# Ledger of designs, part 35: miniprotein binders against SET domain-containing protein 9 (SETD9)

Target 1, 299 residues: SET domain-containing protein 9 (SETD9), of Homo sapiens (Human) (q8ne22)
Amino acid sequence: MPGRLLRGLWQRWRRYKYRFVPWIALNLSHNPRTLRYVPEESKDKVISDEDVLGTLLKVFQALFLNDFNKQSEILSMLPESVKSKYQDLLAVEHQGVKLLENRHQQQSTFKPEEILYKTLGFSVAQATSSLISAGKGVFVTKGLVPKGAVVSMYPGTVYQKYEPIFFQSIGNPFIFRCLDGVLIDGNDKGISKVVYRSCNGRDRLGPLKMSDSTWLTSEIHNPLAVGQYVNNCSNDRAANVCYQEFDVPAVFPIELKQYLPNIAYSYDKQSPLRCVVLVALRDINQGEELFSNYYTIVS
Below, E stands for the ipSAE of ESMFold2; O stands for the ipSAE of OpenDDE; V2 stands for 0.75 times the mean of E and O plus 0.25 times the DockQ between their complexes.

## First folded at step 20 (miniprotein)

Design Q4 (from L2 with D11A P12S L13W A15V D46K; at its last look DockQ between E and O 0.56; V2 from the best seeds 0.00; counts 0 for: pae E 2.2 > 1.5)
Fold by OpenDDE base, look of step 20:
Structure Q4 (fold): chain B 299 residues (1-299), chain A 85 residues (1-85)
Amino acid sequence: as target 1 above (299 residues)
Amino acid sequence: KVRITIEGSGASWEVMLKIRQIIDRAIQIAESLGGEVYIEIRYSGKTWTVKITVEGLSEEDAQRFAEQIRKIAEQLGVKVEVTIE
């Protein structure tokens, strides 16, 4: 029996070697372009936390407004000031659309990717990677990604440095390691999927979802939640994105937490929720695949 | 509702791989039957507990599922508790 597991792990490893941190580390000498050097004094941030937050709030607010009619239960739990804010935003959006679009049928709801495009000027989706062995990749499907834009989020269960991830780690190529040793399990299958759903169910407050679980499905509500499929750069494919850590502030709107594709493994509410975003290193055109620098080496 | 409990202390790598197989099979079978699967993994020092809960199975499917998991666990030489509630 162990020989079949090892063969299965080895086949998976061959397919996902480009995402397997230990393998990348062992092959750094062969792929020096996969490294990002960050000075010790420099925050390993391409953009500010404020810019990340601003982008996420902008996208999530647009998603919330697009699905506003389905948010009635959530809205009922919100302060009147928050309800009024969204009503006012809807009124402005409807006025803007009436001014720009003649009488053609206002689609009452757009797809999440269309909302992303309308909000940020681009959309992203998973597709078959241009790298034969990588399987899935992430592409700019529409528009132009400007340099410094948040282009994706790395979804998954967030583990603190000392939280055991043993069972989840076995043959899992979708574990992202933060600089501080926080781990994010971005695997959408098997035990990792079930762990994420279990944590999501645990933290749910009636109609209030504290995280997005739709990234585990074909019907994603947060179109940014595909970052686990971004392949590492190579000598032949220069990085056009990098990873950036982002701690969700305590003041993050509760009604927008339903779009956060991350959840803490533990119920310990004392630590901020770690997210990882992907940030564009250059302008990225429509049809380009996203390639990341996987390793930040603090020199 | 089906509950699977797997407990261990200081388990070898081989035992841990067997437990992972049981977990993977439990998830696969439960999802194939249309069940909703939840998992809790707790660690206390050297002791760990894996608790799998499957909801949404018929009584017949729950019995079949429980028996399949018991059989898999027996074949792997892993002690598991499987209860139907």
Scores: ipSAE 0.807, ipTM 0.947, lowest interface PAE 0.5, mean pLDDT 86
Fold by ESMFold2, look of step 20:
Structure Q4 (fold): chain B 299 residues (1-299), chain A 85 residues (1-85)
Amino acid sequence: as target 1 above (299 residues)
Amino acid sequence: KVRITIEGSGASWEVMLKIRQIIDRAIQIAESLGGEVYIEIRYSGKTWTVKITVEGLSEEDAQRFAEQIRKIAEQLGVKVEVTIE
């Protein structure tokens, strides 16, 4: 009587155990972005955190000014010194355009990708990968990317080591693992999308958006937020970007947080928000696809 | 609005997979009806709670959605609470 029950329970647990273990191995073989391995000789930081911050602020400010007419509610909540700064910057931009071009061009709102090009000298976008079975990839669509440039950001919900991600990790190839065990779920579909949207709504304070949710849509506002589609390198495709972790400083401009494509799962502000940028390892020409050094490990 | 609450203790892998199936089906069905879906997953101590909120459904669609979720949960052997507000 007890022996038959123990046998049945043991076989059920054994089947569940094998399903779980093959699931991990299957994800690793089909989704090379699931597990990060950094070779001992690989450089984890190619540029300083200050350079990353400076680049993000430059791009985000340009995106904000391009969309200035739609920012009125946010502007009303900012200190006058900050509001005046943007009004002055827009006035200077308007004067410069008038001196160089036709007057009605001064009222054009550019696409975010064009703002990226005007700001950094290059633009990136997702498209069908040059790898036959990889699906999407990320390409340099305009300009030249210099070595050391920030070319993309890895979007998604950020989980601390102890936070529950189980559920979201099942069948999910877009989990990025930071060196210290922080996880970023970059999946723009299913439960991952719903979780990010829920956290975004939770943290929004009236018109103040504390993160960018548009990377989940077809009309992204931060053109850098395509990093989840950068494919891993291979023997046939050498890496031209690497991942670099960046913690957002507490003094980050509130009005620019709307462009950060990351949000913490927990509302607690115990740790700074983790972001991950992709940094060019060499000059990258127009038309090239980006490939990262994020390796799959099969044990 | 429709609220779905799933609560329990511990973390059996079999139970967690069944709950994930309910979440996936809820998202799929609600979005097909034009609803907006929100989710909160909490784990405190040894107790977990999943709360799904669906907004933007008509009363008819909300009732059908709620019954479909109850039926799926019964088929999987998972206890759920479904309320329409």
Scores: ipSAE 0.442, ipTM 0.823, lowest interface PAE 2.2, mean pLDDT 77
ESMFold2 (binder alone), look of step 20: mean pLDDT 77; pTM 0.709

Design Q5 (from L2 with D11V P12D L13Y E14K D46K Q63E; at its last look DockQ between E and O 0.60; V2 from the best seeds 0.00; counts 0 for: pae E 1.9 > 1.5)
Fold by ESMFold2, look of step 20:
Structure Q5 (fold): chain B 299 residues (1-299), chain A 85 residues (1-85)
Amino acid sequence: as target 1 above (299 residues)
Amino acid sequence: KVRITIEGSGVDYKAMLKIRQIIDRAIQIAESLGGEVYIEIRYSGKTWTVKITVEGLSEEDAERFAEQIRKIAEQLGVKVEVTIE
């Protein structure tokens, strides 16, 4: 029981309090259960799984239609009922575009951030944090985020409880620990980036992508996939979002999986793909930085 | 195409740090040369295998990369197998 060893590790942990503590570092240095976060005892989820699913489908459909010219190979592989759905949606979109031509010059393709704004009434993006030592943060760049809205997603490679993790956890502050022990590595650099890309290439079905890898690049296609840069709250920065776990249902449209910023490390069909969304705890104004409460990582 | 294979056993933190350093250097060098890097990691019992594949390098850059990785591994005392195409 050396108090000096615990003091040293506590000081290092306080340095990383704006991130999750690397899981393997805790296992190699200490019994992992002696430095656990105290989870909130309240309700596991702020909004229902169907509300999360509905929001993701709404955003992903809008992104898909915005990029429709690039989706033709994917559409050719889909059942006719799915193709007819998008043909109908495009017919409505063409009617809307034609109506607006009478009033204003139109843009042929919108940026993903604008699609997010048009779909949810707000947009988010990463930028230099208002916290002097935190580096990057995530801000509401346009619009108003209502309480209970899905505002972001935590990207990364998903490791099941029984799966060994690297090498990737060494010195890695971007590992999110789910309540049941599932880990998500949200680091967009180094070995973590390469592991994600390798899994993404492994799971491709011809032109059909089973996950989004663009969160690793400068041109992200899913603008929600910036959650790894949301900083933890502090005495001077109250939390305005919480993390909420979401398992992707088997019925999830295969053509929209290209926007999920998560991929399972093992090619295993025994467990659903885990995603983590960030949900607004209150209305969040334009210009505000997002801050999470590490005590609300409950599901 | 360059392939790097590293094998080991157990969870020895010092050994893992050395392997991690080789992986990090391989990624850094390959990407600076315009190569694309892929990693395949497998476990069997307590043994593990790391396979790194680098694509998109010229023949000259592939030879240079392979020699740099062998040199780094030698300096760290880690046995690696490096093959080209």
Scores: ipSAE 0.464, ipTM 0.829, lowest interface PAE 1.9, mean pLDDT 77
Fold by OpenDDE base, look of step 20:
Structure Q5 (fold): chain B 299 residues (1-299), chain A 85 residues (1-85)
Amino acid sequence: as target 1 above (299 residues)
Amino acid sequence: KVRITIEGSGVDYKAMLKIRQIIDRAIQIAESLGGEVYIEIRYSGKTWTVKITVEGLSEEDAERFAEQIRKIAEQLGVKVEVTIE
């Protein structure tokens, strides 16, 4: 019996070695390009928190407007000023489309990836990685990703430094560790999936979803919510993205929280919701796979 | 609605691995039956409490599920409480 378990673990390890933090750490000497050195005084930020927030708000607002007809219950709970804002934005969008598109049938709703492309000038999706045994990767499917763009989000349950993650951590290659020791479980299967759904259900306020759970499905509402599938760079594949931590501000629009692919494990509302975004280190062309620097070493 | 409650010592790694096996089996079986699975995991002092809730099962499937979980738990030597509501 132990030999089959060890073979299963070894096969899993082979598949997930590119995401397995301890393995990367042990192989740092062999892959110096996998490290990003950040000076102690430098915030390990490629772009400002304001730029991250601005991008997320832009994308989530576009997703919300695209699905506006399905948002009636949420809209009913919003202040009139917020409803009017979205009505005005829809009116402007419809005027803009009428000016640009002649008589062709206005598709009443676009796919989330199409909204991403229209909003940011690119789209991303998961596909089979170009790396042998890496499994899934993330690719630019359309357009050009400019340097400094938010290109993805790392989805999952957010654990504070002292929150126990024992059961979820066993054989889980999708745990991201933040610099401060916050953990994000980006696993879309098994116990991790169920934990995330449970937290999502707990925090739901009637029609108001406080997080996106669709990243656990084939029908993702937030097309950025694929960051857990970004593979680490290697000697043969230079990083074109990095991770950046982002705390969701308290003033984040409640109607747009439904697109946040993160949820706190605990109900402790005192801590800001930690997100992790992936930021482009260079321009990334259509068809390129995303490769991250997994380790920021604060020197 | 099926509720599974599992208590275990946080200092017994072997017991914890068995609890994880029960959790994984519970999720797998419940999802195969078309049920929706929820979990609550609490740690207090030295004790883990795992509560699994399965919704959307027929009465027959709930009974089958409950019996399967009891049998798995017995085979693993883990005390579990399984209730159907």
Scores: ipSAE 0.853, ipTM 0.961, lowest interface PAE 0.5, mean pLDDT 87
ESMFold2 (binder alone), look of step 20: mean pLDDT 78; pTM 0.729

Design Q6 (from L4 with Y12L L15M D45K; at its last look DockQ between E and O 0.37; V2 from the best seeds 0.00; counts 0 for: pae E 1.8 > 1.5, pTM E .793 < .8)
Fold by ESMFold2, look of step 20:
Structure Q6 (fold): chain B 299 residues (1-299), chain A 84 residues (1-84)
Amino acid sequence: as target 1 above (299 residues)
Amino acid sequence: KVRITIEGSDPLEAMLKIRQIIDRAIQIAESLGGEVYIEIRYSGKTWTVKITVEGLSEEDAQRFAEQIRKIAEQLGVKVEVTIE
């Protein structure tokens, strides 16, 4: 790295060192997408928190049931009423036939994106962006996304104000800034990946996973967790999604937390886990790329 | 397992060099099949970075520790590296 850049950053850092974490991310980045933020005029939510919660529970339950044969250790730790609920749901899906009784018939677990399609009527996935030099983007691969649908989630480690994010923020275009200053680091590589994985291991309760780490891998279990690759709108690409903040309520089923692609940097029983969903601003057709209406405030 | 502890204070240049050590440690450890964990704390104007690498053979752990010490020396950053 050139010494001129380091000296300039050092001078600015001294000026702002008591609030340096968000400021350093703004000033150290040469990538136009270093920070994303939610403008004040869009702080009103497009859909209710109840609608977001209902959608997430519907998708996560479907993912859990699809992978039920791998959930035995988790189920052993749950109250009998919860275990009975899932056995009843499986019985309805298999018309009362026990899965082990059909073991000679090929019963393939559906891919997560197929479960998403069966549950919400559409699928999304990463692919090379239609924007020159933008790298990855997110596309509707199957079905139609209706206006107001939750279409994706922004993954990553969640930092409260002034929590230590400095090393993670250097050269990192995947830091999302919430209205209240909460930050989400959606980078799936390097130090960001290692931090997320470390927090995930810290919070694990035996077989109970308190967050999804598979968004860091090539085999994602929550197909919504691709939001860090949604590009900002431009003159050539009108926005078709917006970001909406969602705090996970205490009532959220513990066995479904394994699909939440977010984890708090520090353990804090007084704050709910922050998630960010992407919500469709209009109907979005198969084949369209997603573009958000928010932008980086640093050049 | 190998534990790397790095402490530093306010100068931006030192923190950027610490980030280089972190990046190199992750790269090398993962190339050797090691599992990497990190904890970063900031208290009283100082940063403490703790990197833990598990799953290395005794030989790989020793070579990894030596490589990290060399990189830190070349960058002028004091590190403590312990093999347990």
Scores: ipSAE 0.706, ipTM 0.914, lowest interface PAE 0.9, mean pLDDT 80
Fold by OpenDDE base, look of step 20:
Formats: structure tokens, C-alpha cells, sequence
Structure Q6 (fold): chain B 299 residues (1-299), chain A 84 residues (1-84)
């Protein structure tokens, strides 16, 4: 029986040749370790951590303001200074809309993708990849992505180097490996989905969600949370994005943590939450598929 | 509430059987409209997997528990299944 499972896993691995090679962390001495190799000369960071943070805060604040009426429970737990800040931001937004004469558009909550477009000048979504064998891909659906823009986030459960990921890793093409050996399981199905939800439930503080779990659904609240579907570049498809590691600072607004598509596997929060963002290497036009520059060293 | 506890260690074959039980448990529970949670621990070369399923009717919980026991038996894996 094990030989059929291993063959099935191997067949699945062949199907995901344009994605991350499944990294089986534990004791499979014979499995090629897919190491992300970043050449020392390649500044692993294309943009500053400050630029990443600034982009995430800008997007998440816009998402929060767009859904402000549903944030009442969260707002009730926030300091008055934070409540006042968001009230002031809403007042400014309403003044801006009043100036644009479209008086009659009721506070129609925009879709998250529309908020992304309004905030960053582009939107991204999952669609069928131009690479037939890759299945899903990520496309610029609207606008222009400028060079150096954060274009997506790699969602998932974050594992420290020594945390148990064995069961989750089996046949999982959505495990991202950071340079330091931190792993992110971006699989939105099966055991990986359940693990993420379990961690999300554990870390929830009443109405305060400490991570976004909606990336596991069809109705995503964070439209950037699709980075696990970005295909690797090939000889025929040059990379237009790269991955960049980002540690969420301790001072990250608690009310905006609900949009972070990452959660630590461990409850022990001694380490900052690792995120991975995708950054545009060039301007990317509407309709283009995103392709990442993964150097997969098969050691 | 249904709780499944699975303990296992090497060899890989045993661990793959545990993974099959996990996958089946998730699939069946979700098909019944249940909410599935999982805790996985590794200590002393032993893996402990705890699956919790919430939101099942009493009847569905009983059926689910029996199905998991049967799957585990067929795979030769010891599981503890309790309904609370």
C-alpha cells in the first residue's frame, strides 16, 4: 500500500513542477530538499521593510475603513485615540467623496479587490494559469503594478525551523521555505486548512482576530492573500515578481491584524510573525500573470 | 463534540496511515457540516494528533465516530474516539 501513496504523491509533485517542490522536513533522507537559494549578491530585499509595512498598513487601513460598520466590536476594545483616528479618516474620506459630487453613492462597501485598486492602483486575482500544467495562477486584473510594489502576500501557517510540519508537508506543494528555515504552509485545503483555522481560533481575542482566515474561502477579505498561487518563472516566462520576507513588527495595529494572512503554528509568540510578500521586479500590466524568481536548488 | 486522538511514531508507513485517517476525518466531518480543529504535537519521537469536530448532531457524531473507528481498524491504527 505505501508504494501507491508514494507514487500518488510523486505524480502530484510532477503536476506542481511550476510551484514549490513539496518540502518534506522530517526524516525522508531520500527526498530532494528544495532549498530556496537566494544568491548572496541578490539583495534578498528589493524594497525596505518600511515600504512593505507602509503598503500593508495602507491597504489594511483602507479595508478596515471600507468595512467600518462591521468593526464596531473591535472598535469597542480599542483605545479612544485609535477610534478617533479612524473617525477622522472616515470624515476625510467622506469630505473627499462629497467634493467629487457623487453625493448619492451611499456608503456602498466596495469589494476588497476594488479597495486594493483604489489604494494601490491595481488589483490581483487568481485565475487559470497560462501554464496548462500549473493549474491556478495570479494575474493583474486591473491597473498597472509599478516596479517595487507589494503585489501579493503568501498566506499560511508559519512554522519555526524545529516545529512539527510532517503531516502537513506530505504531498503539499504550497510550503514556502524562508532563508532562515522558517516554513509557511500556504495550502488552503485539507489538513493545512484545518491547522490554520485551529491556530486562528486559538489566537483570537474575543472579536479581535489575530489573522485572516478568509483566504481559505472564496470570499477573501485581504485580496493580496493569493501569493501561494503565483507560479515560478520558466525559460518561456521570465519572473516579474520576487519573494521578500517581512517580519511583522510588535507595534503592528491590533485592529489590522485581522487582515494578516499568516499565523504562527506555535502559541509561543517570542518570535515576530513572519510574512512573505511578493514584490514587482518591473512594471506589470493589466492581464499579465505573475511569475516568481524562485531559485530552487535541488540539493 | 467528537474528539479523535491518534498516537504514532516511525516508521513512515505508520505515519502515512495516520495522515489518511486525518484526511478522512476532515473530509467526513466537513461533509456533515462540522467544524474541524486539529492539534499536532511531537514529543519523544511520538506524534500526537488530536482532532476535534464541533457542530454535529448527536446522530451524525455517532455515525462519524463509528466511521473513524472503522477506518482506523482497517488501517491497523489505534485511535481513541470520544463523543462529548
Amino acid sequence: as target 1 above (299 residues)
Amino acid sequence: KVRITIEGSDPLEAMLKIRQIIDRAIQIAESLGGEVYIEIRYSGKTWTVKITVEGLSEEDAQRFAEQIRKIAEQLGVKVEVTIE
Scores: ipSAE 0.829, ipTM 0.956, lowest interface PAE 0.5, mean pLDDT 86
ESMFold2 (binder alone), look of step 20: mean pLDDT 73; pTM 0.665
ESMFold2, look of step 21: ipSAE 0.485; ipTM 0.839
ESMFold2 (binder alone), look of step 21: mean pLDDT 72; pTM 0.664
OpenDDE base, look of step 21: ipSAE 0.829; ipTM 0.957

Design Q7 (from L7 with R3T D11V P12D W13L L16M D46K; at its last look DockQ between E and O 0.64; V2 from the best seeds 0.73)
Fold by OpenDDE base, look of step 20:
Structure Q7 (fold): chain B 299 residues (1-299), chain A 85 residues (1-85)
Amino acid sequence: as target 1 above (299 residues)
Amino acid sequence: KVTITIEGSGVDLEAMLKIRKIIDRAIKRAEKLGGEVYIEIRYSGKTWTVKITVEGLSEEDAERFAEKIEKIAEKLGVKVEVEIE
């Protein structure tokens, strides 16, 4: 029986040849260490953590303001200073819109992708990859992505280096491995989906969601939360994005945590929440597919 | 509420693949029935426990779900405990 299951896993592996899969689980003894080789001279970070944080806060604040009327329960739990801050931001936005648009357009809530475009000057979405057999890819759907922009987030459950991921890793092409050995399971299906939802439910504080779970659905609230579908570069397709690790600071606004597409597997809150963002290596035009530079030295 | 508990020890790939197959079938069936599925995986040294919880099933659907998972587990030679509350 094992030979049929292994063949099924190997056939699945072939379908995901354009995605890095740290196949840690099956070949514990013979695993070529798929180390992300970061050349010693390459600054691990293309942009500062401050620039990543600034971008995420800008996008998440815009998403929060766009959906402000649905945030009433969350707002009720926030300090008055934080409520006033968002009221002031809405007042400024409404003044800006009243200056640009004639009075009659009812402030319809924009789609998350439209908010992304208005906020960053571009939008991204998953579509069928231009690569044969890659399945899904991620494209710039609107605007121009400037070099150094955060263009996506790698969603999923975050596992510390010593946390067992054995069941989740079986035939899973969506495990990202950080340099320090932190793992992110970006699989939106099966056990991985259920694990993420379970952790999300565990960490929820009444109306306060501590992570985004909508990336598991068709109704994505964080339009950046598609990074698990970015294909690796090839000889025919040069990388236009890279992965960058980002630890969410402890001071991250609690009302904006609902947009973080990552959650810790462990309840132990001593470690910062690891995110992985994708950063543009060059300007990327509308209609281009995102290709990651993932130097996996298969040693 | 339906609770499926699977216990084991060590890291045997064949055993783990069988258990993963039970988990995947449980999840798929629960989602098809409109149930909410949760999973907890606990590790203690060399031992582990997988707890799958399904909520929002009718009594009849819960029973049919339980029976189906037990029958899958039996065919795989995996011991599972199934509780309906």
Scores: ipSAE 0.767, ipTM 0.933, lowest interface PAE 0.6, mean pLDDT 85
Fold by ESMFold2, look of step 21:
Structure Q7 (fold): chain B 299 residues (1-299), chain A 85 residues (1-85)
Amino acid sequence: as target 1 above (299 residues)
Amino acid sequence: KVTITIEGSGVDLEAMLKIRKIIDRAIKRAEKLGGEVYIEIRYSGKTWTVKITVEGLSEEDAERFAEKIEKIAEKLGVKVEVEIE
């Protein structure tokens, strides 16, 4: 492929200086010069995979319990041991509030961002960035984010090496490149949105959704799934979060997969689903915008 | 159900930009009409296919949509196959 064609595409995409530079990859070939570069002052993993998993399970379980009245079809499909777990969790909750009338309204009255705050002690949301012309950003809207906390997730369709991403990559500043060449397309519009929805529908098992598609809508069920709008750091905005890669383990509860904002482009039973979380590099105060330390080498 | 199929081989940036334009127009038009859009892209060696499926359109809207996409593809010099079921 001529380097002149690729240079023209990179020139068209350079205007996104507060986000990682978009790139084009083809299943037929692979260019190592587009591999991720992590600056010496940043690290690939700040916290353990166990801490990431523990945080996601805590948040997803809280979201599931908050919406429990609407989960009856899913519960009927689960093994008795799993149903007993949720019955025990609800019994503890109901023992504390058993005098409260209209328990159905109680169980479904909280917004997901309120559940996030109650669970982790902070909430995040997208809004207009504090940077002129940067578009959207992500802010701590309530509470304090402690150093090392999982603050957000990078949503999108996950592509293994050589899977077909060419059309999706054209003019797309939301493609995240993992260290091993796995790609995540976090664009919530156009062809990227449609591809994600197509994969989501393909993998559904009756009432069981195997991924979260609501990050593509105005009513997000997983409030962590806003990471595609976190802007890159700059000379004027120091990074306060980093990206950390996480492979979903085989033991991940099937009923909680509905909150994972990632889905594999191809059905591949041998590869675990890749997710990417954003982790706080320092304490982050209410009202602060998130800025990441991500960078890629562009040829 | 409307199915648009586009096939090709190799990597020609100019041709692929035209195809991307067709894909974008198909998605925008179908969603504006209230259709549900699905896409599958496959590579096999040097060949590739794009299959766009649109569901939930009336027969009248499906015919108008198909005609619009065929006209756009003709203007761009791209061969597409459009089927209404």
Scores: ipSAE 0.750, ipTM 0.929, lowest interface PAE 0.8, mean pLDDT 80
ESMFold2, look of step 20: ipSAE 0.681; ipTM 0.904
ESMFold2 (binder alone), look of step 20: mean pLDDT 75; pTM 0.682
ESMFold2 (binder alone), look of step 21: mean pLDDT 76; pTM 0.686
OpenDDE base, look of step 21: ipSAE 0.765; ipTM 0.934

